# Designs tried in a protein design chat: VHH binders against Elongation factor Ts, mitochondrial (tsfm). Part 20

Target 1, 309 residues: Elongation factor Ts, mitochondrial (tsfm), of Dictyostelium discoideum (Social amoeba) (q54lv3)
Amino acid sequence: PTELVVQLRKKTQSPVQECKKALQASNNDMDGAIKWLLEKGKATAEKLKSRVSAEGIISVLVDSGSGKAVILEMNSETDFVSRGDIFRNLARDISKATLSNPISGGKLAENGILELDPTQVENIYPIKINITNEDGVAEEMTIKDSIVRIVSKLRENIVIRRASFIQPLNNNNNNSKSYISSYAHDSTSEKKDVGRLGSIVQFEYQGDCNNMNSLKEFANQLAIHIVSNSPSVVTVNDIPSSVLEECKNNNKNPESLYDDMVLYEQSYMYSPDHSVKQYLEILSEKLGIKNLSVKTFRRYAIGETAERV
Key: E = the ipSAE of ESMFold2; O = the ipSAE of OpenDDE; V2 = 0.75 times the mean of E and O plus 0.25 times the DockQ between their complexes.

## First folded at step 9 (VHH; framework vhh_7w1s_2)

Design v6 (from u3 with K49R S51M S106E; at its last look DockQ between E and O 0.71; V2 from the best seeds 0.00; counts 0 for: pae E 2.6 > 2, unsure alone 60.5 < 65)
Fold by OpenDDE, look of step 9:
Order: C-alpha cells, then sequence, then structure tokens
Structure v6 (fold): chain B 309 residues (1-309), chain A 121 residues (1-121)
C-alpha cells in the first residue's frame, strides 16, 4: 500500500493524500488510480477556473534549427507559485513542445507571427509534452493534462494566457538570412528564458556576416532593449491607423509617440547617441552585411494582458 | 513519516536577532516547508514558507525574516532580524506538499512541537 502510493506519486506528482484516495477508489489499481487523479484534477481545474490569475511568467524560446521562436505567458493566482520551479519548468516545457510540434489555429499577423489569443491557446492543449518525474523518467501527456496536474498540485487557477510564434523566413527570399534572439527578465534568476517580462526579436539581413558573435551579441542586447523600452512597433510605418486617427482626433502630433512606441526611433540603450535604426546601419557596415533589419518582435509583460481571467 | 524538531528559540531583546532551525528525521526535499507561529490567545498563523525555490512571507515579517532550507541537512531555517515584542509566540515548523493559494494549516502533513520565542521590550 505504501509502496503503491509512492509509485503513484512519482508518476503523477500528485499529493500523497490524493494518491491514497485514488488507490483506494481504484482498488489499488495503478492505471485506475492515475485516471482517477486526472479526473479529480479536471474537476478541480474547472472549479478554479473563475479565479483570477493575475500573476505568472513569460517564457521565451528560440529554436535556431527551425528558425522558430515562441513567447508564452502562463498565469497563476499568486507570485509564490509563479516564482517556483515547478511552475516555471512547466512553462519551459510547454514552450519547447509548442516549437517542436505544429500549431493549429491562431491568427497570422502581417509580419508572419502566429498569435494565439486567450481564446486560441486551447489549440495547443492537445500537443504532447514530456514531463520528467522524480526518477528522471519522462512521461508523455497532453499540455492540457500537464496543466491539470499542476493545478491539482498547486491548487491555483493556472492558465496559458497567450502565445506568439515567429515563423521561419519565407523561402521565396533565398538571399535573406534570419537570426532570432530572446530575453526574459527575472530579478531572481540568472536564467534568461523565463521572467515577468520577455521578448523575442527576428532579424533579417543579406550577405555573409564577418562576425556572427557580434551579431548575436547585438541581437541579445536588442532583445533586452525591447523589454526595457517597451516599443510597440518596429517602424513608423507600422503604427496602427487607429493610433494615428486617435492622434488626429485629439490634435496630437503622432511624432510625439515615436520615441515611446517605435523601436527604430528609440535611442539604443547600449549606444545612446544612436537610434536603433542608425545603429542597425552602422552594424550592417561593420559586419559586411546588407540591410540588417528587425523583421518583427514580440514583448510580453505580466500584468499587461488585455484579457485577464 | 517525517519528524520535525525545532530549535533555537528563547529570550531575546527587541531589535535583536534569532535563528530558528527545524531538523527533519528524513528527506524533506519533496515537501514545502513552513514556519508558523501562535501567540497567546491568537490563532496559529503562517510566518514564512519555502517551496521549490520560492519563498513567501507574512506581511508582518517581510524584510525582517528569511526562510531557507538545506536539503543536504534536512533542515529548514528561519532567520529573524529586528525582532519585535509582537513576534513573541510559539514557532512551529511544518512540512506539507506543494500547494498555493488554497493552502491551509490543515494541509501540512507534519508539525514540530514548537519552540518558544519571547521578545522583551
Amino acid sequence: as target 1 above (309 residues)
Amino acid sequence: QLQLVESGGGLVQAGGSMRLSCAASGTFSEYAMGWHRQAPGKQRELVARIMSGSTDYDDSVKGRFTISRDNTKNTVYLQMNSLKVEDTAVYYCAAGEYFGYDSSLEEYDYWGQGTQVTVSS
């Protein structure tokens, strides 16, 4: 009996008391107990669904091999939970799984980014994820089930709130190269892949770079810049018409918004005498490449989500 | 079963410091650890807890108390600085499974016998 509880806990990461109940309900059948726990978890998740999850973590991940990247927000009720490794590791695992598997649904933005809003994040729930248990054995389950498990364990409403995916460059432009960088800011961790703020940024350029390390360094710095300076768009041409109309309606000069919302117009934090645009040009020349540009970026911050549950 | 034994309590003057220790009889790496206290005539309350690298504190002790753990020693600590008279209580070490917002005293599986902390004016 005790051994079964231990085994069940190792497999499911469920609370001991729940494991005991599960085994009792299943006449000490392991598979039955696992199923029981899952169903119990689902019920719990449903019960907690109405709770506000205002805390959380931003997870960023780049797969250089595929040329894809993800930025994902997962939320909890308390920062105590979101600061914990259990919660953060799940976010990491989910990010990894979503990059390794096709994503169904979502909205494809003009810049090629695939976006999942709060109503679309369910599209990733069926994706299989590998969760490593205490013995180092990986267990495969759906993202949905993994969330259910963690909700059961941590007893908070936990949700994936949103996600954005950078897609590989279209093969139609055979002469263009891409590089993606990411950054997540967390004052409590040296790891840069999860935090309360995060960004992913995709660069495009032509030619052979004479120093890829320099490019990578810049790319990382710009990712940090994006997190710190919170641009909304890459260039002035990317400003939404709605914003311009609002300016017009309020007799506000749109140029007054450039320093705040337009990445290219911002002073580069690592070279304050230059705008990001100017620095890109300088760097292009230095690296022997052409038309180094920011193709797209996404910035997430906990607390800045339009829709909260 | 996990046996918890607190130590380090006693009498201390206001403004002073004290470090409490809680030794577990077995491996507690799988548990969230917490310190609770109960003052005379008051309900037992959470002081600090540590779980999977995360710490949480009651507002009344934030900035003054620090909870830490050493899994190699099966020990959890509570460093108490800038002690106040109102910190006088029996302090209890507790071990529980991972839980968040819905956590309650009843959710802790194991408790120590407690150690008296008295802060004099």
Scores: ipSAE 0.635, ipTM 0.850, lowest interface PAE 0.9, mean pLDDT 91
Fold by ESMFold2, look of step 9:
Structure v6 (fold): chain B 309 residues (1-309), chain A 121 residues (1-121)
Amino acid sequence: as target 1 above (309 residues)
Amino acid sequence: QLQLVESGGGLVQAGGSMRLSCAASGTFSEYAMGWHRQAPGKQRELVARIMSGSTDYDDSVKGRFTISRDNTKNTVYLQMNSLKVEDTAVYYCAAGEYFGYDSSLEEYDYWGQGTQVTVSS
């Protein structure tokens, strides 16, 4: 019946012909048809899973209330799909779900950022998805199952490549305050929450900021600086010992790494006469706060880690 | 069943411009829409495709053709600039609920009747 097809299509976002097949196979039982479509989508995803997905987007999301942030890379086979609203909205929904659920695992990096296992992200349950914006209600399911449904529509292999999570500050100093900024570079998006390059940055300071809007503006500008200048560590002390040993073994001065790797040593793109470290000191004084510093950051770019899963 | 009707074809001189329209009988905002063309004696080929937020073009028309859509009018457009004699073909509008990168998975559920575009030298 036509009415059941319309209901099933709204619930599952599945193609009309597949909804008809599902209802026929399920003797017009709605719950059976939904299950049929999910299993069909899993079979399609299995057929596609070996295909290389080297296109994609970076999604960044900050939850200021909880002091958390996530940066996520999701890949597709073509840029046609990765530029599309279906794909981008799925990445946004996954990022929201990642921040909204407890995370008990992942690999803690020395800089305090939590590197998430993609399978851990894929299995978060429940997830809410708003693929079409035409209703506000989403069916609860894992991120993995939501990807399966979208693969059925888009017919491309879609993978979560990586994700990094900024945790709330530890309560070792009761007067420490935190701010997190993010930036995603995309010529077509005003919101700057998805793009082909992205960063998240966590700041720490003490005292009462006399102009939070100025702090927020700087924080956003530094997120842009990080995307543009590609640092990998915050301070010279954060350079991995293996990298320093390699320089020594090649008879190179470690200072040759600073402009390329070390955020604090880079010329700040919005005030080039100052290093980032120097500008943080200037801004701390101007804002009436103490020890404004970058605790951690993460930068992602499409194509820097693309490989088959 | 979604019905697609193309219009705007005709005769145009090389170097000229033309805009094709494809009117749909119902809402297509969540469909992948495409323009295909078929010259006499040739295979039908994809020219351009569009879905919410994204467009894609065959290399032979990139920079010269622009696909767009107006969801409030249920209409897809193909703006063709710098036309060449080689662009002469019947142009078909198509809509699919499936749209993959691999052409073997590319499925179009609805097709228009086509509109002739003739580019004279």
Scores: ipSAE 0.403, ipTM 0.785, lowest interface PAE 2.6, mean pLDDT 82
ESMFold2 (binder alone), look of step 9: mean pLDDT 79; pTM 0.806

## First folded at step 10 (VHH; framework vhh_7w1s_2)

Design w1 (from v6 with S103L L105P; at its last look DockQ between E and O 0.01; V2 from the best seeds 0.00; counts 0 for: pae E 15.3 > 2, placed apart)
Fold by ESMFold2, look of step 10:
Structure w1 (fold): chain B 309 residues (1-309), chain A 121 residues (1-121)
Amino acid sequence: as target 1 above (309 residues)
Amino acid sequence: QLQLVESGGGLVQAGGSMRLSCAASGTFSEYAMGWHRQAPGKQRELVARIMSGSTDYDDSVKGRFTISRDNTKNTVYLQMNSLKVEDTAVYYCAAGEYFGYDLSPEEYDYWGQGTQVTVSS
C-alpha cells in the first residue's frame, strides 16, 4: 500500500498519515479513500470555522481580452500561512475561476463593478476550479472543496472575505476603448498579483493611442498610486451625500476631504506637481487620444473591514 | 529564448478533422499558449488559448476546436473537427509571458512560422 499512499498524497495533497488512514478505512480503494479525505477535511474545516482569520492576502487578476478584472481578499489566521505558496496559489486559482465564470450572486454598482461583500461571498463557492497535482494532472473541484482540502493541510481557518469584479464596458459606440490595470503590493515577491494591498482600475478613452506601452505603464502606475493614497471615489461629484452632510454638520470645509477621498484631486504620486486629473489630461494629449479617464476602481487592504469595530 | 515549430497542416475536406502540433524548444508550462490564424485578406486573429489548464476559444470555433498541451513533450495541440472552408488559413502557434495579473495578454512574445491549413469543399 506504500505506492497507493504516494499516489493518494500526490492526487489529494493530503498529509501522509491521513492518506494512510484513508486507505485503511477504505480497504485500499482509491476512490473511497479520496471521499474519506474529503469528509475528514469537512469535519476539520467545521471545527476551525469559528477561528478569527484576520491575516491574509489580496489577489488581483485582469483579463484584458474580455475586459474583466477581479480583486479578492482571502484570509488566514496567521501571516505565516498567508505568505506561503500553498495559500497564495489557492488565492490565484480562485481568482482565475471567478474571473472565468459568470457571477450572479453580487450587487452590481452604477460604476459597473459587481460587489460580493462578506454576506454574499459564499455565492462563488460552487464555482469549479482546476487544481494541478504534483504529477501535472488537473483535477476539477469546487472552490468550497478546494478550501476544505487546504484547511485540512494547513490547519488554519481560511475564508474568502470579499471580492469585486470589473465588468466589460457596456458601450453602444465603437469609438470608446478601455484598459484595465491591477497591482498588488508585496515586498516578498516580484510578481504583483498578490499582496497585503491591492487595486484594480478601469480606464476609458477615445481615439487611437499612439503608444500603448506608455498607456500601460501609466495604468500600472495609477494602480500603485491608488494602493498608496487610498482614494474612495474618482471625482468630487462621486462623494456620497452622507459624507458631505457629516462634514457640514461638523462645520468643516468639504475641500478637506479631497486629498483623503478623491482620486482626481490627489497629487499624482509619479508627478507630484500635477493632480491625477491634470495628469490624465496631459497624457491624453501626449498619446493622441481623447478623454482618458478612470471609469472605476477598487482598493483592498488586509484588515480594513474585519478589524474595524 | 523559446522557439516554436508548427506541424500537422495540409489539405482536408470540409467536415473533416486535423490536428496541429506546436513543439517548443524548451519548457513552456509558465506561458499562455495560443493558436492564431490568418486567412487570405484578413488580419491575424486568436483562435484558441490555454493557460494553466484554462482554455478559451473564439466563438467561430467553439465546440469544433480543442486546444491541449503536453508539458512532458513541450507540445501544444489544436484538434480541429468539423472543418469548414472558412477555416482555411495559416495557423500560428504563439507563447506569451504570464505575469499573473493578466489572463489575456494583448501581445505574444514568441511566434512560430505558421502552417497552412486548407479546407476544400
Scores: ipSAE 0.000, ipTM 0.195, lowest interface PAE 15.3, mean pLDDT 80
Fold by OpenDDE, look of step 10:
Structure w1 (fold): chain B 309 residues (1-309), chain A 121 residues (1-121)
Amino acid sequence: as target 1 above (309 residues)
Amino acid sequence: QLQLVESGGGLVQAGGSMRLSCAASGTFSEYAMGWHRQAPGKQRELVARIMSGSTDYDDSVKGRFTISRDNTKNTVYLQMNSLKVEDTAVYYCAAGEYFGYDLSPEEYDYWGQGTQVTVSS
């Protein structure tokens, strides 16, 4: 019995007392015990569902194989939980799983980004995820079940709030190439894949780059720039009509918004004498490529979502 | 079952520093650890907690106390700087399997016997 408890705990990361109860309830059947723990966790999650989850973490990931990228927000009640490795690692694992599996549903934006809003994030819940225990043994479960498990353990309402995905450009006709970079800002970690702020940005260009390392460096820097300077759109033409109308109604010059809102119009953080647009041109020439441009980007920040659960 | 033993307490002058240690008898890494204190005539209160790389502090000790852990030694530490007379209390080490929002002492499963910390004016 003791050995079973140890095994169950290692496998599920559940409290010892809960493991004992689970095994007792399941007549020492491991699979039954696992199910019991899951059901109990579900009940706990349901009880906590009404609690406000205003803290959390942004996870960003670019898959080098497929060229796909994800930015994901997972929320908790306290920053104590969101700063912990248990919470952060789960977010990372979820991000990985979502890039490795097809995603059903969501809204495709004009720029090709797949977005899952708070009502659509459940579409990723059935995706299988591998959770590795302290002994390095991987257990496969659904993303939903993994969340339930950590909710049970951490005793906070934990939710995936939103996620966006960038796909590689299928532009075989124009010989266009794509590169995606990501950045998450965290003051406590050397890893830049999770934090309270994050961005993913997709570049497009033509031709053969004479220095890919330089392009990658720039791409990373621009991801950082996006996090720091919080643009909303890539170009002036991308400004929503509603914003322009608001300016009109308030006798405000729309140009006054460009520096804050439009990425191309912002001074490049790493070259303040140039706008991002100007720098893209300079870099394009330097690298021997054509039409280096930002195709799209997403920036997430904890606390900026309109819907809080 | 986890046994906890505190050490490092004693008498210290106001403004001084002290480091408490708590040694655990078993697997340490799987537990959330906390330091609590109880002053005479007062309720036991959480001072600091640590969980998987995350730390949290009571407002009264923020900036002065630091909780840390060494999983290789199965030990949790409380570095106390800029000590005040009001920090005088019995300090308890605690371990819990739940890491939640509730900082209630009831959430901790294992407790040490406590170590006296006295800060003199």
Scores: ipSAE 0.657, ipTM 0.863, lowest interface PAE 0.9, mean pLDDT 91
ESMFold2 (binder alone), look of step 10: mean pLDDT 81; pTM 0.826

Design w2 (from v6 with L105G E106Y; at its last look DockQ between E and O 0.69; V2 from the best seeds 0.00; counts 0 for: pae E 2.1 > 2, unsure alone 63.8 < 65)
Fold by ESMFold2, look of step 10:
Structure w2 (fold): chain B 309 residues (1-309), chain A 121 residues (1-121)
Amino acid sequence: as target 1 above (309 residues)
Amino acid sequence: QLQLVESGGGLVQAGGSMRLSCAASGTFSEYAMGWHRQAPGKQRELVARIMSGSTDYDDSVKGRFTISRDNTKNTVYLQMNSLKVEDTAVYYCAAGEYFGYDSSGYEYDYWGQGTQVTVSS
């Protein structure tokens, strides 16, 4: 029946042909049809699970009000899928669900970023997805189940490869203020929230900024700088001891590492006569604030960690 | 039930250009659309496909063919440039609710009747 197919499609966001099959298999019982679609989706996802997914997208999202940010990598098998709106919108929805819900677990990196295991992200509830682009509210589900449904439609193995989360600062003390920026590189989108490269950056400062628009502009530009220049640590003091030992063992000057890996030592791409450290000092004075600094950052690029096995 | 009607085929000299059109009887914004072709004695093969935000091409036609769509007209197009004799085939428009790879068109639910494209020397 036409009415039941429309209702099932709105509820489940499933293709029309699958909704028809589900209702036929379930004697037009709506609850049975919903279960049928879920079970079929799980079977499809299991069949595809071992396939290599080396294409994908980086999604970034900042919630300035709560002081949280996420960067995640989601992979598909082909760039046809990863360029598509269904795939990209799923990545956006996953990032939003990740920021909107409590995070349990994760590995705290030395620079204060929380590294999330993909299973921790998959267990987050709720997320809603809207494949059909129709009005109405889809059912709430786990991120894992949302991936199952999208895999059922796109017929490619889709995985969350990695995710990193900037935790809220303790804002009960007004001695320090923070700001978070992000950037994802996409040649076709002004949103800058998904792309093949991305970064999130957290800043700290003290005092009252006299021009927040200038601070925001700089913060956005530094997120772009990080994407373009690929630093791995904020300051020289953050260089891992093992990296310094390797330079010493190879009779190389540790300063040869600075421009390649240390954010503060890099020439700032929007003011190349200054290092990033020097520019932070200049901007701090100009804005009437103190100790403008980068607390933490994370950069992802498609292909840098997705290895075929 | 979506119905697809191809048009624009015919005879063309090698090196020439041709545009195929596929009109749909309803909205196809939620479908993956594709062009397939079948040469005499050969299996039907994917030429190009399009979904919201993405396109893909068989290697044999990359740089020469362009797939596009106009959602307001419910029409998908295939612009064919630098045509070669080996492009001679019946070209079929297809639509599917699944977007996975299938070189045979396996996951497309709706097919047109086809339009002949003949490329002469």
Scores: ipSAE 0.473, ipTM 0.806, lowest interface PAE 2.1, mean pLDDT 84
Fold by OpenDDE, look of step 10:
Structure w2 (fold): chain B 309 residues (1-309), chain A 121 residues (1-121)
Amino acid sequence: as target 1 above (309 residues)
Amino acid sequence: QLQLVESGGGLVQAGGSMRLSCAASGTFSEYAMGWHRQAPGKQRELVARIMSGSTDYDDSVKGRFTISRDNTKNTVYLQMNSLKVEDTAVYYCAAGEYFGYDSSGYEYDYWGQGTQVTVSS
């Protein structure tokens, strides 16, 4: 029995006492015990679902193989939990799993971004995720079950709040190339893949780049810029009509908003004498490419969405 | 079963520093660790906790106290700086498997015997 408890704990990362109960309830059947723990976790999650989850983490990831990228927000009740490795690692694993599997549902924007709002995030719940135990053995389960497990362990309401995905450009006809960069701001980690703030940005260009490292560096810097300067749109033409109307109603010059909300109009953080737009042009010339442009970006920040899913 | 033994308490003047240690009888890497304190006539309260690389503090001790752990030594520490008279209490070490808290408070499975900390004016 003791050995079974140890094994079950290693597999599920559940408390020892819960493992004992699970095994007892399942007549020392491992699979039954695992199921028992899951059901108990579900019950716990159900009890906690009404709690406000206002803290959390932003996870960003670019898959170099597929060229896909994800930005994902996972929330908890306390920053104590969200700053912990258990919580953050799960977010990373979920991000990875979502890039490795097809996603159904969501809203596909004109720019090719797939967005899952709080009511649509459940579409990723059936996706299988690999959770590695202390012995390095991977256990496969659904994203939903993985969340249930950590809710059971951490005893907080934990949810995936939202996610956005950038897809590779299907532009075979125009010889257009794309590159995606990501950044998450975290003062405590050397890894820049999780934090309270995050961004993903997709670039397009034509031609052969004479220095890809330079392009990548810029791409990363711009991702940081986006996090730091919080643009809302790429160009002036992308400003929502509602915003313009509001300006009109308030006798406000729309141009007064450009520096704050329009990426192309912002002073580039790493070259303040240039706007982002100007710098893109300069860099295009330098790299021997044409029409280097930002196709799209997403920026997430903890606290900028609903407190409850 | 995990046995916890606190040490490092005693008498200290206000403004002074003190470091508490809690030694566990076995491997506690999988446990959340916490320091609690109970002043005379008051309820036991959480002072600090550490779990999976994350730390949390009561507002009254933020910026003054630091919780840390050494898994190789099976020991959790509480560095107490800028001590105040109101910090006088019996300090308890606690261990629990990674739990948050509910309406009943933080859940810990194991407790030390406590160590007296007295801060004089």
Scores: ipSAE 0.483, ipTM 0.789, lowest interface PAE 1.3, mean pLDDT 90
ESMFold2 (binder alone), look of step 10: mean pLDDT 80; pTM 0.811

Design w3 (from v6 with F99V L105Y; at its last look DockQ between E and O 0.61; V2 from the best seeds 0.00; counts 0 for: pae O 8.2 > 2, unsure alone 63.0 < 65)
Fold by ESMFold2, look of step 10:
Structure w3 (fold): chain B 309 residues (1-309), chain A 121 residues (1-121)
Amino acid sequence: as target 1 above (309 residues)
Amino acid sequence: QLQLVESGGGLVQAGGSMRLSCAASGTFSEYAMGWHRQAPGKQRELVARIMSGSTDYDDSVKGRFTISRDNTKNTVYLQMNSLKVEDTAVYYCAAGEYVGYDSSYEEYDYWGQGTQVTVSS
């Protein structure tokens, strides 16, 4: 019936002809028709999977209550799609689901961040999706099936390229506190949760901060500094030995790496006469806290990892 | 079926401005919308496209043309500034329930009748 086609189209945003086929194949059963459209979408996604997806966005999300954060890169074939609301809202929903579900089996980096396998993220089951910003009922499905559905709408290959997860502090003595900031650079939107560049930063300190607004402003500014200055490690001691060996083999002074790689050694963007390390010390004293430090961070930029399918 | 009606075409001097409108018979918030043009003896080409949150332009019009939409009026606009004689064409409004299936060409499901734009030197 034509009313069922209208309802299915509103709910799934599938073309009218595909909605008609789905209802015919499912004897006008709405749930069966939705499943039929998903299977059709899988065929489309498989056809498109070999296409290069080098455009995209970075999504960042912090849950201050649980002390967790995620940074996620999702790619499309064109920036037309990656700037679109359908694509951006999917990335936000995936980041929320990733943050809300326990993740095991990620690779623990030296800085304590978990580097997630994209397959682990895709297999998280409980995500609700609303493709059209309409008042329709969100459908529960895996992230992988959500991507399939949206690929069938957008007709571009869409992949999760990478994701990183900041864990809560493991504070054995109850003296350490944490704060997490994030930033995504989007010159076209006041929202700072998606963009072509992004960072998440975890801070650690002891004592009671006498001005949390000041700490929050600094934390936000440091997230911006990290996006802009592209550090790879927090301290000199965090430089991987393989990088030091390559520098030595090329007859270079290891100190030549500091401004490029080491967050603490960089001139702080918002107070250039100080290194980041020096400014952390100044701010610790001003705020009445001890040992304000960066525990870990992660920075993503679209295109920085360079390999394409 | 969605119906598209263009208006706003006509004659304009080079360097001038013109605004095209495309009224849709129904809600199009879930569509990708576009303006195409066809000059005499030439193939139809995409000029600009828009979806929720995103726009895209042919290089020949970037910086001079602006596509926009008003979902409450079910209308898509093409603001054309700094017009050149080479912009002379019939301009067509189009809408697709898909964005496209092939990166080399998009197929739109619905087309308007076209409106003539003529740029005199």
Scores: ipSAE 0.337, ipTM 0.761, lowest interface PAE 3.1, mean pLDDT 82
Fold by OpenDDE, look of step 10:
Structure w3 (fold): chain B 309 residues (1-309), chain A 121 residues (1-121)
Amino acid sequence: as target 1 above (309 residues)
Amino acid sequence: QLQLVESGGGLVQAGGSMRLSCAASGTFSEYAMGWHRQAPGKQRELVARIMSGSTDYDDSVKGRFTISRDNTKNTVYLQMNSLKVEDTAVYYCAAGEYVGYDSSYEEYDYWGQGTQVTVSS
């Protein structure tokens, strides 16, 4: 019995006493015990579901194999939890799992981004995830179950708030190439894959790049720029009509918004004498490629969607 | 069962520093650790907590106190700087296997006997 408790504890990271109860309830059947713990966790999660989860982490990931990228927001009640390794690692693992599996549902934007809003994030819940605990024990479970487990352990309402996915360009006809970069701002980690702020950005270009490292460097820098300067659209043509109408109604010049909300119009933070648009042109020439452009980007920040639990 | 033993308390002048230690028996890494304090006539209050590498502090001690742990030594520490007279209390070390942010004191599984910290003016 003691050995079973140890094994169950390693697998689930549940308290020893809970493991004992689980095993007792399941007649020392491991799978039954795991289910018991999960059900208990579900009950806990249900109790906590009404609590406001205003803190959290942004997770960004680009899959080097498929070229897909994800930006995901997972929320907690406190920053105490969101700063923890358990919470952050789960976010990372979820991001990985979502890139490795097809995503059902969501809203496909015109630019090819798949968006999961708070009502759609449950579409990823059935996806299987491999969780490796601190003891090196790997366990496969659904994303939903993994969240339930962490909720049970940390005793906070934890939710996936939203996620966006960028797909590689599927254009065999125009010989366009795609590159995606990501960045998450976190002062505590050398890894820039999780933080309170994050971005993913997709580039498109034509031709053979004479220096991919330079392109990658720029791509990363622009991801940082996006996080730091908080653009909302790529070009002036992408400004929502509602914003323009508001300007009109308030007798405000729309151009006054460009520096703030339009990526192409912003001064490039790594070359302040150039706009992002200008720099893209310069870089295109330098790299021997054509039409280097930002196709799309997403920027997440903790707190932007905290109103909904 | 985890036993906790606090040390490092005593008398210190206001503005001074003190480091408390809490030695734990057994497997230390599995527990969330917290420092609590109780002043005369007051309720016990959380001072600092460390869980999964994250730290949390009471507002009254933020910027002054630092909680840390050494799992190799099964010890949790509370570095107290810029001590104030109002910091005078018995300080308790506590451990819990499952401690949430809003966990009550009762959710801590193990407690030390406490160490007296007196800050004089």
Scores: ipSAE 0.014, ipTM 0.319, lowest interface PAE 8.2, mean pLDDT 89
ESMFold2 (binder alone), look of step 10: mean pLDDT 80; pTM 0.811

